# VH-VL binders against q9h9l3: the designs that were tried, part 388

Target 1, 176 residues: q9h9l3
Amino acid sequence: PRKMVAIDCEMVGTGPKGHVSSLARCSIVNYNGDVLYDEYILPPCHIVDYRTRWSGIRKQHMVNATPFKIARGQILKILTGKIVVGHAIHNDFKALQYFHPKSLTRDTSHIPPLNRKADCPENATMSLKHLTKKLLNRDIQVGKSGHSSVEDAQATMELYKLVEVEWEEHLARNPP
Short names: E, the ipSAE of ESMFold2; O, the ipSAE of OpenDDE; V2, 0.75 times the mean of E and O plus 0.25 times the DockQ between their complexes.

## First folded at step 19 (VH-VL)

Design Ef13 (framework fv_unasnemab; at its last look DockQ between E and O 0.88; V2 from the best seeds 0.84)
Fold by ESMFold2, look of step 19:
Structure Ef13 (fold): chain C 176 residues (1-176), chain A 122 residues (1-122), chain B 107 residues (1-107)
Amino acid sequence: as target 1 above (176 residues)
Amino acid sequence: EVQLVESGGGLVQPGRSLRLSCTASGFTFDYHYMDWVRQAPGKGLEWVAEIRNKFNSHTTYYADSVKGRFTISRDDSKSIVYLQMNSLRTEDTALYYCARDEFDSGYYFDYWGKGTTVTVSS
Amino acid sequence: DIQMTQSPSSVSASVGDRVTITCRASQGIRTYLNWYQQKPGKAPKLLIYDASDLQSGVPSRFSGSGSGTDFTLTISSLQPEDFASYFCQQARSYPRTFGGGTKVEME
């Protein structure tokens, strides 16, 4: 099959007042949901706000975390040449300081056929949690401990599979 | 340079035990699945066991012919894969290969060791 | 378990010949099929993965095709170093299973 992976990242707050989003975890799964990469990542800047309620990141995760430059190199090596699936994936690429080719990028937050399957407005930005519950009958991001990037990446891949044939055909006829 | 070096083979009697080791180098060992594949003299290839990477809980899988008798394990700090073989039978006689399993798209054994010979006879 | 039926069991061929080897899976495996070459006294070597993707360093005279249940390995112009045994292997499900092999011999 075409080489395809799904990615999800968790960010913490750095910079003044913790407003800069810096990469602190990245998970990558293959087409079948097997985990190719899942590391905590130490940002190069001081962490001001762990954003734990959403990120799931705590100080203890940073003790043995991979430095950003090393992690980025590992991650980009996995992504190069592949179709990369994500949800609101521009945020993940921004945190990686990376822009994947548009022709190889799939964003489940911006796929009209996927919204249509969920009985949502075609151009609305639907949360991963809502799409996953409506279309896969699965609960993700449960509880107050924050998101799991592995869980989120796996859900993103399964959502894309629901529209993969239709959307890949559409993109072949309408190159970005 | 990716290298896989098997050791621990030998001649043993039926019902006895043997432990194989595979020492890996030249790649990020703890990110890969690792497998054992065997080949009886003059015969084809038979998959034996697999152990997944650290991100997939080191989950293990076995061929039916070895379930309950063989145990695959790994020590990521030493980059070693083990195959503990208990209750050996004459039909376990084979050259045992250690293989690296890539799974970024599909699943395939892209590097193999030279193998270590296990002979089970009385 | 998914059984792999490989044919023929052996082929007698000359340098320059086109050689075709087939594998059939007992149930659909999409493109989760690999091909390996093995020379006497040597470990298997990956040639093709995911049905049609050529492994790095493998000559372009080797090609793979197929999906579902029927797969083919083709050597477009046999070279002296290609006399060997060839095995297919499915990776759709556990247990991973190999075909019985095809020995390509010099006439």
Scores: ipSAE 0.735, ipTM 0.895, lowest interface PAE 1.3, mean pLDDT 93
Fold by OpenDDE, look of step 19:
Structure Ef13 (fold): chain C 176 residues (1-176), chain A 122 residues (1-122), chain B 107 residues (1-107)
Amino acid sequence: as target 1 above (176 residues)
Amino acid sequence: EVQLVESGGGLVQPGRSLRLSCTASGFTFDYHYMDWVRQAPGKGLEWVAEIRNKFNSHTTYYADSVKGRFTISRDDSKSIVYLQMNSLRTEDTALYYCARDEFDSGYYFDYWGKGTTVTVSS
Amino acid sequence: DIQMTQSPSSVSASVGDRVTITCRASQGIRTYLNWYQQKPGKAPKLLIYDASDLQSGVPSRFSGSGSGTDFTLTISSLQPEDFASYFCQQARSYPRTFGGGTKVEME
């Protein structure tokens, strides 16, 4: 069986008016939820908006943050050759300036059986928070301190495991 | 090149203490779990203890045979893992290996030191 | 605890022979099974991890198979340097446990 990891990234705002989403934290967990990687990352450009309410990123986190280029290399090394699970994962890959093969990507925001299990419309885009509450009876992304990318990555992996067998069979019959 | 070098072994009497050290180099130490595995003379391998990385709160696990007596710890700034051995017994006599634990594709010991010998005898 | 039972404890073989070593877990461990080689006076060396994945640098004559409770290490054509002891190890739960070992000796 193919090896799986789950990824979640936090972004800050750079560029004019902070409209550019730049990687500021990345967390990767293995199939069992053990954390393989969790680093604050320093964007190459000046941070205009930390987006702390959502990202959980503060200025102090950037003091010893890993430079983007170095972090990207570390992350890509972990992801290479693996099935990568994420939620709305295209945003993470975009921030990483990296695109994983589609055949090796699993996006829990686009898995109809997962939505069905959560009594949601199969073709709707549900939030990680909602799915986690419905299917795992767990609250994530609570409070005003921002998200925990580790928590989110772990939740994402747990959600995928609920539909792994069915979804992998589906993908085998219908390769992307 | 990945290297693990154990030290601190020696001859001690039962009930005494000894601290082993394993100095790591050639890789990002604080990203990996570290384990101690021992081998009594002419016997098989026995897992002793594990300490996880900084991302996993340095959580520790122990074999029942050493629980309450041995303590595994690490200094990531120095790339060293330790094994504090208290209340040593004759059955603790063994060659003690330090091993790097990889857990991205299963859990396995991909690098081992040469070991350090601990002899407990009256 | 998960007990790992290796068989045989020893095997005599000649260069070129096919050698098979088995390891049985007392309960299901999925594919969390590793194989190590140990030569006299040397530290163990990883051969196979996650039941069937060949460690980098290990010759292709080594292979691992199995899942659940029954696992096999196979040396397709024994070479002189392959005379050694071999150990399986489960990583499904704590404590981590090793098999009793198999010594591959020259016939």
Scores: ipSAE 0.928, ipTM 0.954, lowest interface PAE 0.5, mean pLDDT 96
ESMFold2 (binder alone), look of step 19: mean pLDDT 94; pTM 0.953

Design Ef14 (framework fv_unasnemab; at its last fold request DockQ between E and O 0.84; V2 from the best seeds 0.90)
Fold by ESMFold2, fold request of step 20:
Structure Ef14 (fold): chain C 176 residues (1-176), chain A 122 residues (1-122), chain B 107 residues (1-107)
Amino acid sequence: as target 1 above (176 residues)
Amino acid sequence: EVQLVESGGGLVQPGRSLRLSCTASGFTFDYHYMDWVRQAPGKGLEWVAEIRNKFNSHTTYYADSVKGRFTISRDDSKSIVYLQMNSLRTEDTALYYCAREEFDSGYYFDYWGKGTTVTVSS
Amino acid sequence: DIQMTQSPSSVSASVGDRVTITCRASQGIRTYLNWYQQKPGKAPKLLIYDASDLQSGVPSRFSGSGSGTDFTLTISSLQPEDFASYFCQQANSYPRTFGGGTKVEME
């Protein structure tokens, strides 16, 4: 059986001048796009820059947000032992302070067959928005009020499904 | 320890109403789907209704045999799932189980309560 | 609705026997098939989910296989505690539907 989930995170700016990226929302969906987790997360340090234009995070979201340590524990219980799909997923794992096994990690920003289907250079880094529009005929991240991590995680899973058979066979022949 | 405790069963006449409750503990209730499954005496299992978690809008689904008569609902603050059963029929006579559904790899009922008996008879 | 046909309806077996129970769906359900055990007077207990995954705490003598429409539960060497009824259940579509059950009883 396929034990796959997709993840997307939103970050805010902390630390000096708001330059550190800290986790403020995480969404996880199953293979069919049903939502396993979607919480706003309170970083352990003061938020300097909500980055709202991209993150969608506002001060009101933090009022009842789950503390980072608790949220991380909840999230890692879901991810452990599963194939985890994401877009530029290294950033998500960094914000979680977590290293998922490479053999169980799938990054839609780094799959040559997916780029080829989108008529893009095989080794180019393409945005989730671009791939989703091109391959799924769906507009995500619409407007300038910030991203939805649920919408983005769902789109990421659907993109992976387009190349899943080919890419899983490739990885079996070429272990990461 | 995960625990599901059903209550509210009893003997009622056809056409009457009954409300079942299932009190949950030992897990993150608002992250899970919750279901009712029934078993008529000496018979097999029949799925009745499901209510999804808070992240999936608490969407509800019903078996055709109960649609329009039964309503599943939940109170996440109290960790309770309900089954409101209206216009009861003799065919609704069964042991009613509360079940937790996991959906991280397929969809499956990983914990069940002991059930509460509903008898519909004149 | 997806009809689940389970066979046999009962089987008489002895401790140590290999027992095979079959479940057929009226249309493809991918791998979204679960197996439950139910002993008299008890709630069902999950054995196998997603066609072949063993639930935690379930002995390795239980195994599931199949995809699409045809699925099998196998008990490799029947133990005294395995005399019970067994139900398959599809989770591909609403309504969730169960097979009619298989009673495994002592010969």
Scores: ipSAE 0.881, ipTM 0.935, lowest interface PAE 0.5, mean pLDDT 94
Fold by OpenDDE, fold request of step 20:
Structure Ef14 (fold): chain C 176 residues (1-176), chain A 122 residues (1-122), chain B 107 residues (1-107)
Amino acid sequence: as target 1 above (176 residues)
Amino acid sequence: EVQLVESGGGLVQPGRSLRLSCTASGFTFDYHYMDWVRQAPGKGLEWVAEIRNKFNSHTTYYADSVKGRFTISRDDSKSIVYLQMNSLRTEDTALYYCAREEFDSGYYFDYWGKGTTVTVSS
Amino acid sequence: DIQMTQSPSSVSASVGDRVTITCRASQGIRTYLNWYQQKPGKAPKLLIYDASDLQSGVPSRFSGSGSGTDFTLTISSLQPEDFASYFCQQANSYPRTFGGGTKVEME
């Protein structure tokens, strides 16, 4: 049986105009929501925009942040061989400069049964915040302090668990 | 190489206190849960306490038999986990193991120390 | 607390024998069941985790199966170095609890 983990990353802006999304925090939780990994990560390039309102990342978090190359190695070690659950997970993988096998990837932003359960159009892309509120009756990403990648990863895992049986059966019949 | 080395065991009278230490090396200590498991002479294994890692707020759990008397703690900067044992009883006599706990694919103790002996006797 | 009932408490076997040890949980523990081997004067050693996953470095003659409440450790062909005590352990709930152990002895 495959083991599942959920991942959520926060990005900051790098590059001349801060348009490059660079990994600045990564959180990974196990099936039960226990946090396997949660580190602030120092991008290889100068941070131009912390995007604090959304990312929750502040300059002080970078003082002892894990260098990107080291963090990437740590993260990949955890993800290897796992079923990785995320929300709009393509963005996380892009920031990690890593792509997990499609057959082992679960994106809660693209699971029709999950949307159906939330009384949303099956083909719509719903936010993690919305799905979490609808299906788990929890408020995440509240306030102006920015997102918590741990909270988001935990919510993502909980959402997936709601449709795990149905979706895994679907994937078994329809391998990506 | 992962290593766990327990220390602090000894002979004490009932009601006294003892502090065990477990020094870890060979891995990223603050990423792992740490546990104490004890084994009375000629008996089976008994879980004593767990302390979670820095990502999980160092949350602690205890066996009912030691609640209120034992305290598990850790110093991540030194890679040490402790077991403060107060109000010791004769039934606390055992070999005390320190164990590293993994929790990415279930929850299991993949590395154990050699143990330190605690004897409580009048 | 979840009680782990391990059976048998002891078993006599010969080299080459198939040995089966069972562990029953008083309530469902999913697959959060681990098996450990302990030799006299030594610390326990992890054999199987998550009911059926073989720990790295453990010989393939060891296997685990089961889910829910009933679990089995199997040694397909007992080797001389396998004479030891074996313990199951549930990790579903706190407190963590171990089975009473099974001593595999030479016949």
Scores: ipSAE 0.948, ipTM 0.966, lowest interface PAE 0.4, mean pLDDT 97
ESMFold2, look of step 19: ipSAE 0.861; ipTM 0.925
ESMFold2 (binder alone), look of step 19: mean pLDDT 94; pTM 0.960
OpenDDE, look of step 19: ipSAE 0.916; ipTM 0.950
ESMFold2, fold request of step 20: ipSAE 0.873, 0.869; ipTM 0.931, 0.928
ESMFold2 (binder alone), fold request of step 20: mean pLDDT 94, 94, 94; pTM 0.959, 0.958, 0.959
OpenDDE, fold request of step 20: ipSAE 0.948, 0.922; ipTM 0.966, 0.956

Design Ef15 (framework fv_unasnemab; at its last look DockQ between E and O 0.83; V2 from the best seeds 0.85)
Fold by OpenDDE, look of step 19:
Structure Ef15 (fold): chain C 176 residues (1-176), chain A 122 residues (1-122), chain B 107 residues (1-107)
Amino acid sequence: as target 1 above (176 residues)
Amino acid sequence: EVQLVESGGGLVQPGRSLRLSCTASGFTFDYHYMDWVRQAPGKGLEWVAEIRNKFNSHTTYYADSVKGRFTISRDDSKSIVYLQMNSLRTEDTALYYCARDEFDSGYYMDVWGKGTTVTVSS
Amino acid sequence: DIQMTQSPSSVSASVGDRVTITCRASQGIRTYLNWYQQKPGKAPKLLIYDASDLQSGVPSRFSGSGSGTDFTLTISSLQPEDFASYFCQQANSYPRTFGGGTKVEME
């Protein structure tokens, strides 16, 4: 069976008015929730908006942050050949300036059986926070300190495991 | 080159203490779990202890045979993992290996040192 | 604790022979099973991880199979350098545990 990892990234604002989302933290966990990777990442451009209330990123985190190019290489090495699970994962890949093969990508924001299990409309886009509360009875992204990408990646993996068998069978019959 | 080098072994009497060291080189040490595995003369392999990486809070695990007596620790700045062995017993006599763990595609020890010999005898 | 029962404890074989070593776990361990080779006076060497994945640099004559509780290491055609001891190891839970080992000797 193919190996599986879950990823979650935090982004800060760069460019004019901070409208460009740049990678500032990346967390990767294995199938069991062990953390394979968790680094603060220094964007190549000046940070205009840390987006702290959402990202949890502060200026102090950038002091010894891993340069983007180096971090990207480290991350891609981990992801290569894996099934990558994420929530709204296209945002993470965009920030990484990398796109994983669709056949090896699992987006928990677009899994109808997962929504059904949570008593949500199958074709709706639900938040990670909502699904985690409904299905895992756990609160994530609480408070004003911002998100924990490790926590979010672990929650994402646990959610996917709830529907893994059904969804993998579905994908086998309906390859993307 | 990726390598592990153990040191600190020797001859000690029962009840005494000894600290083993394992120096890593050639890879990103602080990303990996580290294990100690021992092998008594003419016997099989026995897992002793594991210490996880900085991402996983340096959590430690021990075999029942050494719990309360042995302590695994690490200094990521020096790329060293330690095994503090207290209250040593004759049955602790073994060649002690340091090993690097991978845990991205399973959990396995892919790099081993040459080992350091610990002999506990009256 | 999970006990790993490895068999046989020893096997005599000739170059070119097919050699099979088995390992049984006292409870299910999914595929978290590794195989190591150890030559006299040398440190163990990883051969197979996650039951069937071949470690880089290991000859293709080595293969692993199994899941749950029953696992097998196979050497399709024994070579002179393959005479050694082999150990299985479960990595499903703590404590990590090894099988008792199998010594592959020259007939």
Scores: ipSAE 0.908, ipTM 0.947, lowest interface PAE 0.5, mean pLDDT 96
Fold by ESMFold2, look of step 19:
Structure Ef15 (fold): chain C 176 residues (1-176), chain A 122 residues (1-122), chain B 107 residues (1-107)
Amino acid sequence: as target 1 above (176 residues)
Amino acid sequence: EVQLVESGGGLVQPGRSLRLSCTASGFTFDYHYMDWVRQAPGKGLEWVAEIRNKFNSHTTYYADSVKGRFTISRDDSKSIVYLQMNSLRTEDTALYYCARDEFDSGYYMDVWGKGTTVTVSS
Amino acid sequence: DIQMTQSPSSVSASVGDRVTITCRASQGIRTYLNWYQQKPGKAPKLLIYDASDLQSGVPSRFSGSGSGTDFTLTISSLQPEDFASYFCQQANSYPRTFGGGTKVEME
């Protein structure tokens, strides 16, 4: 397949003591970094902790946010049948209450050739910020106002492109 | 059902202005790029302009033949894309199509209107 | 601007024939090439996008191939409804540009 998108999500705390991570923003970009989707999402449960220092989510963002059920439907329609690239992407899928086929999933936090390019141990789990700085000479997630899921999805796609040919060949020889 | 309906075409004299509208329905308009493409009588297709979606700052692009004279814009609340055509020339005579541009895999115009005719004649 | 050179400008063919239309870009466009069909008095219809991906509802006798600068649309066995004009279009760079078109006519 040639259809590839990158996704990044921001979560807020719901449930007891804010321990549950619930989807509050989702951004999806195409191969060239153009934005296919970027919406604030209202979780079905009460928000206990906006986690604003990391999520960038504030109360005003929830005023016109898309209800989770509707947003999930929109997002899954975009993802279905595509190779989906993300960073620690299991967390994004968990927040979406969704399982994407492993054969169509690419997780930049778990790609040994990418770690090698960054002079990191092949099996280490490296942060998106660290990999982006090392390999793209770009600072993301700057300041204390929270992450931009658009910026993060774009960085994730650019990181994957550095190893795309090698990794796609590896997966063809070693199906997940 | 996805539909694009162009309007605002007509007969105008050179040097005058005309505004085309394209009303969209049946899809999430503000998520899509929108394009204008024209076809002179008996001729091939010529891309005219594109406006990107709300997530990409509504950035606009133009063919060199219309740059500085034409302006593409959109009203997402009404699901309408516009083409303001100033300083019209006889060479602008064409059937003007509105198209929806998808960009999930490459960039391609998957839905077209029936077009509206613009005739520029002295 | 990327010039798209489409050939032939016309072809006379019979039902059942294999028809091949070529499109050459003046610069590399990766796979960002689309093919449209246009029947007289109608709007263009997307057939192929991203060089080789078949649009929903398009018959499997249509196929696209190529990358970089050289692209081909093939109709494996021409049907009566396939007599039309065909246009390639690159979407790698602005401005988007079309080929000059190929008219497929009944002999």
Scores: ipSAE 0.809, ipTM 0.913, lowest interface PAE 1.0, mean pLDDT 94
ESMFold2 (binder alone), look of step 19: mean pLDDT 94; pTM 0.961

Design Ef16 (framework fv_unasnemab; at its last look DockQ between E and O 0.78; V2 from the best seeds 0.84)
Fold by ESMFold2, look of step 19:
Structure Ef16 (fold): chain C 176 residues (1-176), chain A 122 residues (1-122), chain B 107 residues (1-107)
Amino acid sequence: as target 1 above (176 residues)
Amino acid sequence: EVQLVESGGGLVQPGRSLRLSCTASGFTFDYHYMDWVRQAPGKGLEWVAEIRNKFNSHTTYYADSVKGRFTISRDDSKSIVYLQMNSLRTEDTALYYCARDEFDSGYYFDYWGKGTTVTVSS
Amino acid sequence: DIQMTQSPSSVSASVGDRVTITCRASQGIRNYLNWYQQKPGKAPKLLIYAASSLQSGVPSRFSGSGSGTDFTLTISSLQPEDFASYFCQQANSYPRTFGGGTKVEME
């Protein structure tokens, strides 16, 4: 079968008033949760708002961070040709300035069977934290200093595994 | 071009120590798992040890036959993986290969060095 | 430890023959089974990973199949360069373990 990885990104604020989301960390894990990639990334634009409360990114992380262009090349080499799992993954791809084929994309924020397992409405967009607590009995994104993209990518892969057989069969019958 | 070059093999007496080195080039060394695999003369392949990448805490694993005697380590700044072999025995006599372990789909040794020979005899 | 039982230990074959090598794991290993080729005096070369995925640059006459405990490597039409030893290897669990090997020889 096709290779599968999970991705999570953390973004900082750039552009006017810090409203543009720019990539500042990316983590990629394999099917078993082993970490293929985890780097801090220096955006090409001036950082206006580190968004530390959510991103976990601080100025010190940027000192030795990989420049965006280099990091993007590294990340895309890993993603190309693979099924990529993420949560609200369009935001990650937007921050990467990249389009991944829809047929190879899995978004845990938009999988009706997953919502149903969590006793949530099938049409609702549920947070990763909520789904992880309900379905894996784990607390993620705890503490005072923002999210861990490694932890989040690992949780995303485990959530997808709960519905993988059903959802892959559904997508085979209903190509995106 | 990916290259793995082993060194440090030789003839040693039982009970002595030897350290093997594997110098890597042509890839992002600190992103990969690295392994040692050995082959006794005229015999099959035996996995010896693995060290994971920097993102997985450089965690190490060993075959039972070497656990407690061998230590795998790495220096990512020099792109070198080491195998410290203590309390060597005649059954450790083998050609020792360094291998790159890719783990994007399963776990598999996609590049191998030419090996370095270790002979343990009186 | 997961024991890998590989059979046959040797096979005599001619160019053009179909050769099938089997590998059985003592426990389920999902599809975490790799196949390597080794020629005399050379390092092993990866042929197949994840039970059935062909490594880049490996001829399409090589194929792998199976999952769980029973796996096969097939060479659909043996070529002169395919006379070598073949090893399976499980990567589901530590320690990683190899099968005993299969020597494919010219008859």
Scores: ipSAE 0.797, ipTM 0.910, lowest interface PAE 1.1, mean pLDDT 94
Fold by OpenDDE, look of step 19:
Structure Ef16 (fold): chain C 176 residues (1-176), chain A 122 residues (1-122), chain B 107 residues (1-107)
Amino acid sequence: as target 1 above (176 residues)
Amino acid sequence: EVQLVESGGGLVQPGRSLRLSCTASGFTFDYHYMDWVRQAPGKGLEWVAEIRNKFNSHTTYYADSVKGRFTISRDDSKSIVYLQMNSLRTEDTALYYCARDEFDSGYYFDYWGKGTTVTVSS
Amino acid sequence: DIQMTQSPSSVSASVGDRVTITCRASQGIRNYLNWYQQKPGKAPKLLIYAASSLQSGVPSRFSGSGSGTDFTLTISSLQPEDFASYFCQQANSYPRTFGGGTKVEME
C-alpha cells in the first residue's frame, strides 16, 4: 500500500448564469479502489445549474448534503500528506478551494507515458473516458444519469497504477 | 478521543449463541471499516471478521473458522458494530476485541477496545 | 491463507539493546504488513503500518522495514516500557492473519 489516494469531484453551477463551478460531490478512493469518502456537498451559494447531464447531481441530492466548509475539512483531512491522483485535478482542487503540494500531486491528464501507452500523443490532453477505454477496456461516464465520481476516481487510480513505477522514477529525477 | 467499548461477553455452553457489541465514539464511525479480533487465553491474535463502511456497501469478510456461524453487522446511526455468534464451540473461547480499521494508506487497526471475554464450556 | 512466520518467539534483552523481530509471509504481501505491541492485560497497540510507516505517537526508536515476504521490526534502543509482546499482521489478503508473536523479556 502507498499513501496514495485518487479524487474526483462533481461541480454544479452557481453565481451569475451558473458560471461558477461549485463543489457538489467529492469521491476519494485508496490505492485499491476502496472508497474512503463519497459525499454530496452543499455549496455556499444558490445553485443555478445542476449540470445533471454531466455531474449527475440532482436537487434531491442537496437535501441532506454536507455543507461545503464541513466537507472541505473532512476531505483535507484525508488528503493531507498523501499523494493525490486525479484527472485534470486542478479543477477539483479549485472547487475545493484547496491546493495540494505539486510534488504530491499526480494528474493523469498530463502523464506522457500514460498517453503513449494509449497510443495518444504524449503531450495531448486526453479525456478520462478515452484513456479508460483504451487502457482498461472499460466504459465510464455512460448513460443519462451523469458521471459517477466514485467510478471516475477508481478509473483514475487504475490508470495511474499502469505507469506508476516509471512515472515515480521520472518525478524522482525531475521533481516538479 | 477515540473510544471502543465491547460488551456482551459471558459464559455459554457449546452450541449456544451470543451477541457482542462494540460502541464507538470520538470519530466518524460510518467512514471506517470495523473488525473483530480475538485472542484465546495465552495465545496470539486471530482475526475474526470485518465489515466495511457505507461507501463500500458494508461488505463483510470472515475467517474460515467462523464462516457460517458468525455474523458481523453495524448500526451507523448508533455507532455500534455487532458480532452475532451462533453454534459456539469451545475453541471460540477468547477475549474479543473490537478494532477500528483504517484503510487510507494500507489496512491497519489503529484503535482497539479493551475486549470482552467469551467463554464456551460445557 | 497467508501464513505469517514470526521469529523469534521470545527474546531476552536489556535496556539499551537493539532488538530485531522478523516476520515472513508464505507469499508476497507487498507492503501490507503491520506491527502491534501488546502488554500484559492490555489491548494491542499499533506501532507500524504499511511495513515502514510509524504510527503517530509511537517513539522513533521503533522502525519497520521490508517488502514482499520478509519484514523486520527494529527497536534501536530498548526502553523499560518496551518489554511486551509484538505481533506482525498481513493485510494483503483475506483472511487477515497475524504472526505467532514475539515476547520481549527482561534479561
Scores: ipSAE 0.913, ipTM 0.949, lowest interface PAE 0.5, mean pLDDT 96
ESMFold2 (binder alone), look of step 19: mean pLDDT 94; pTM 0.956

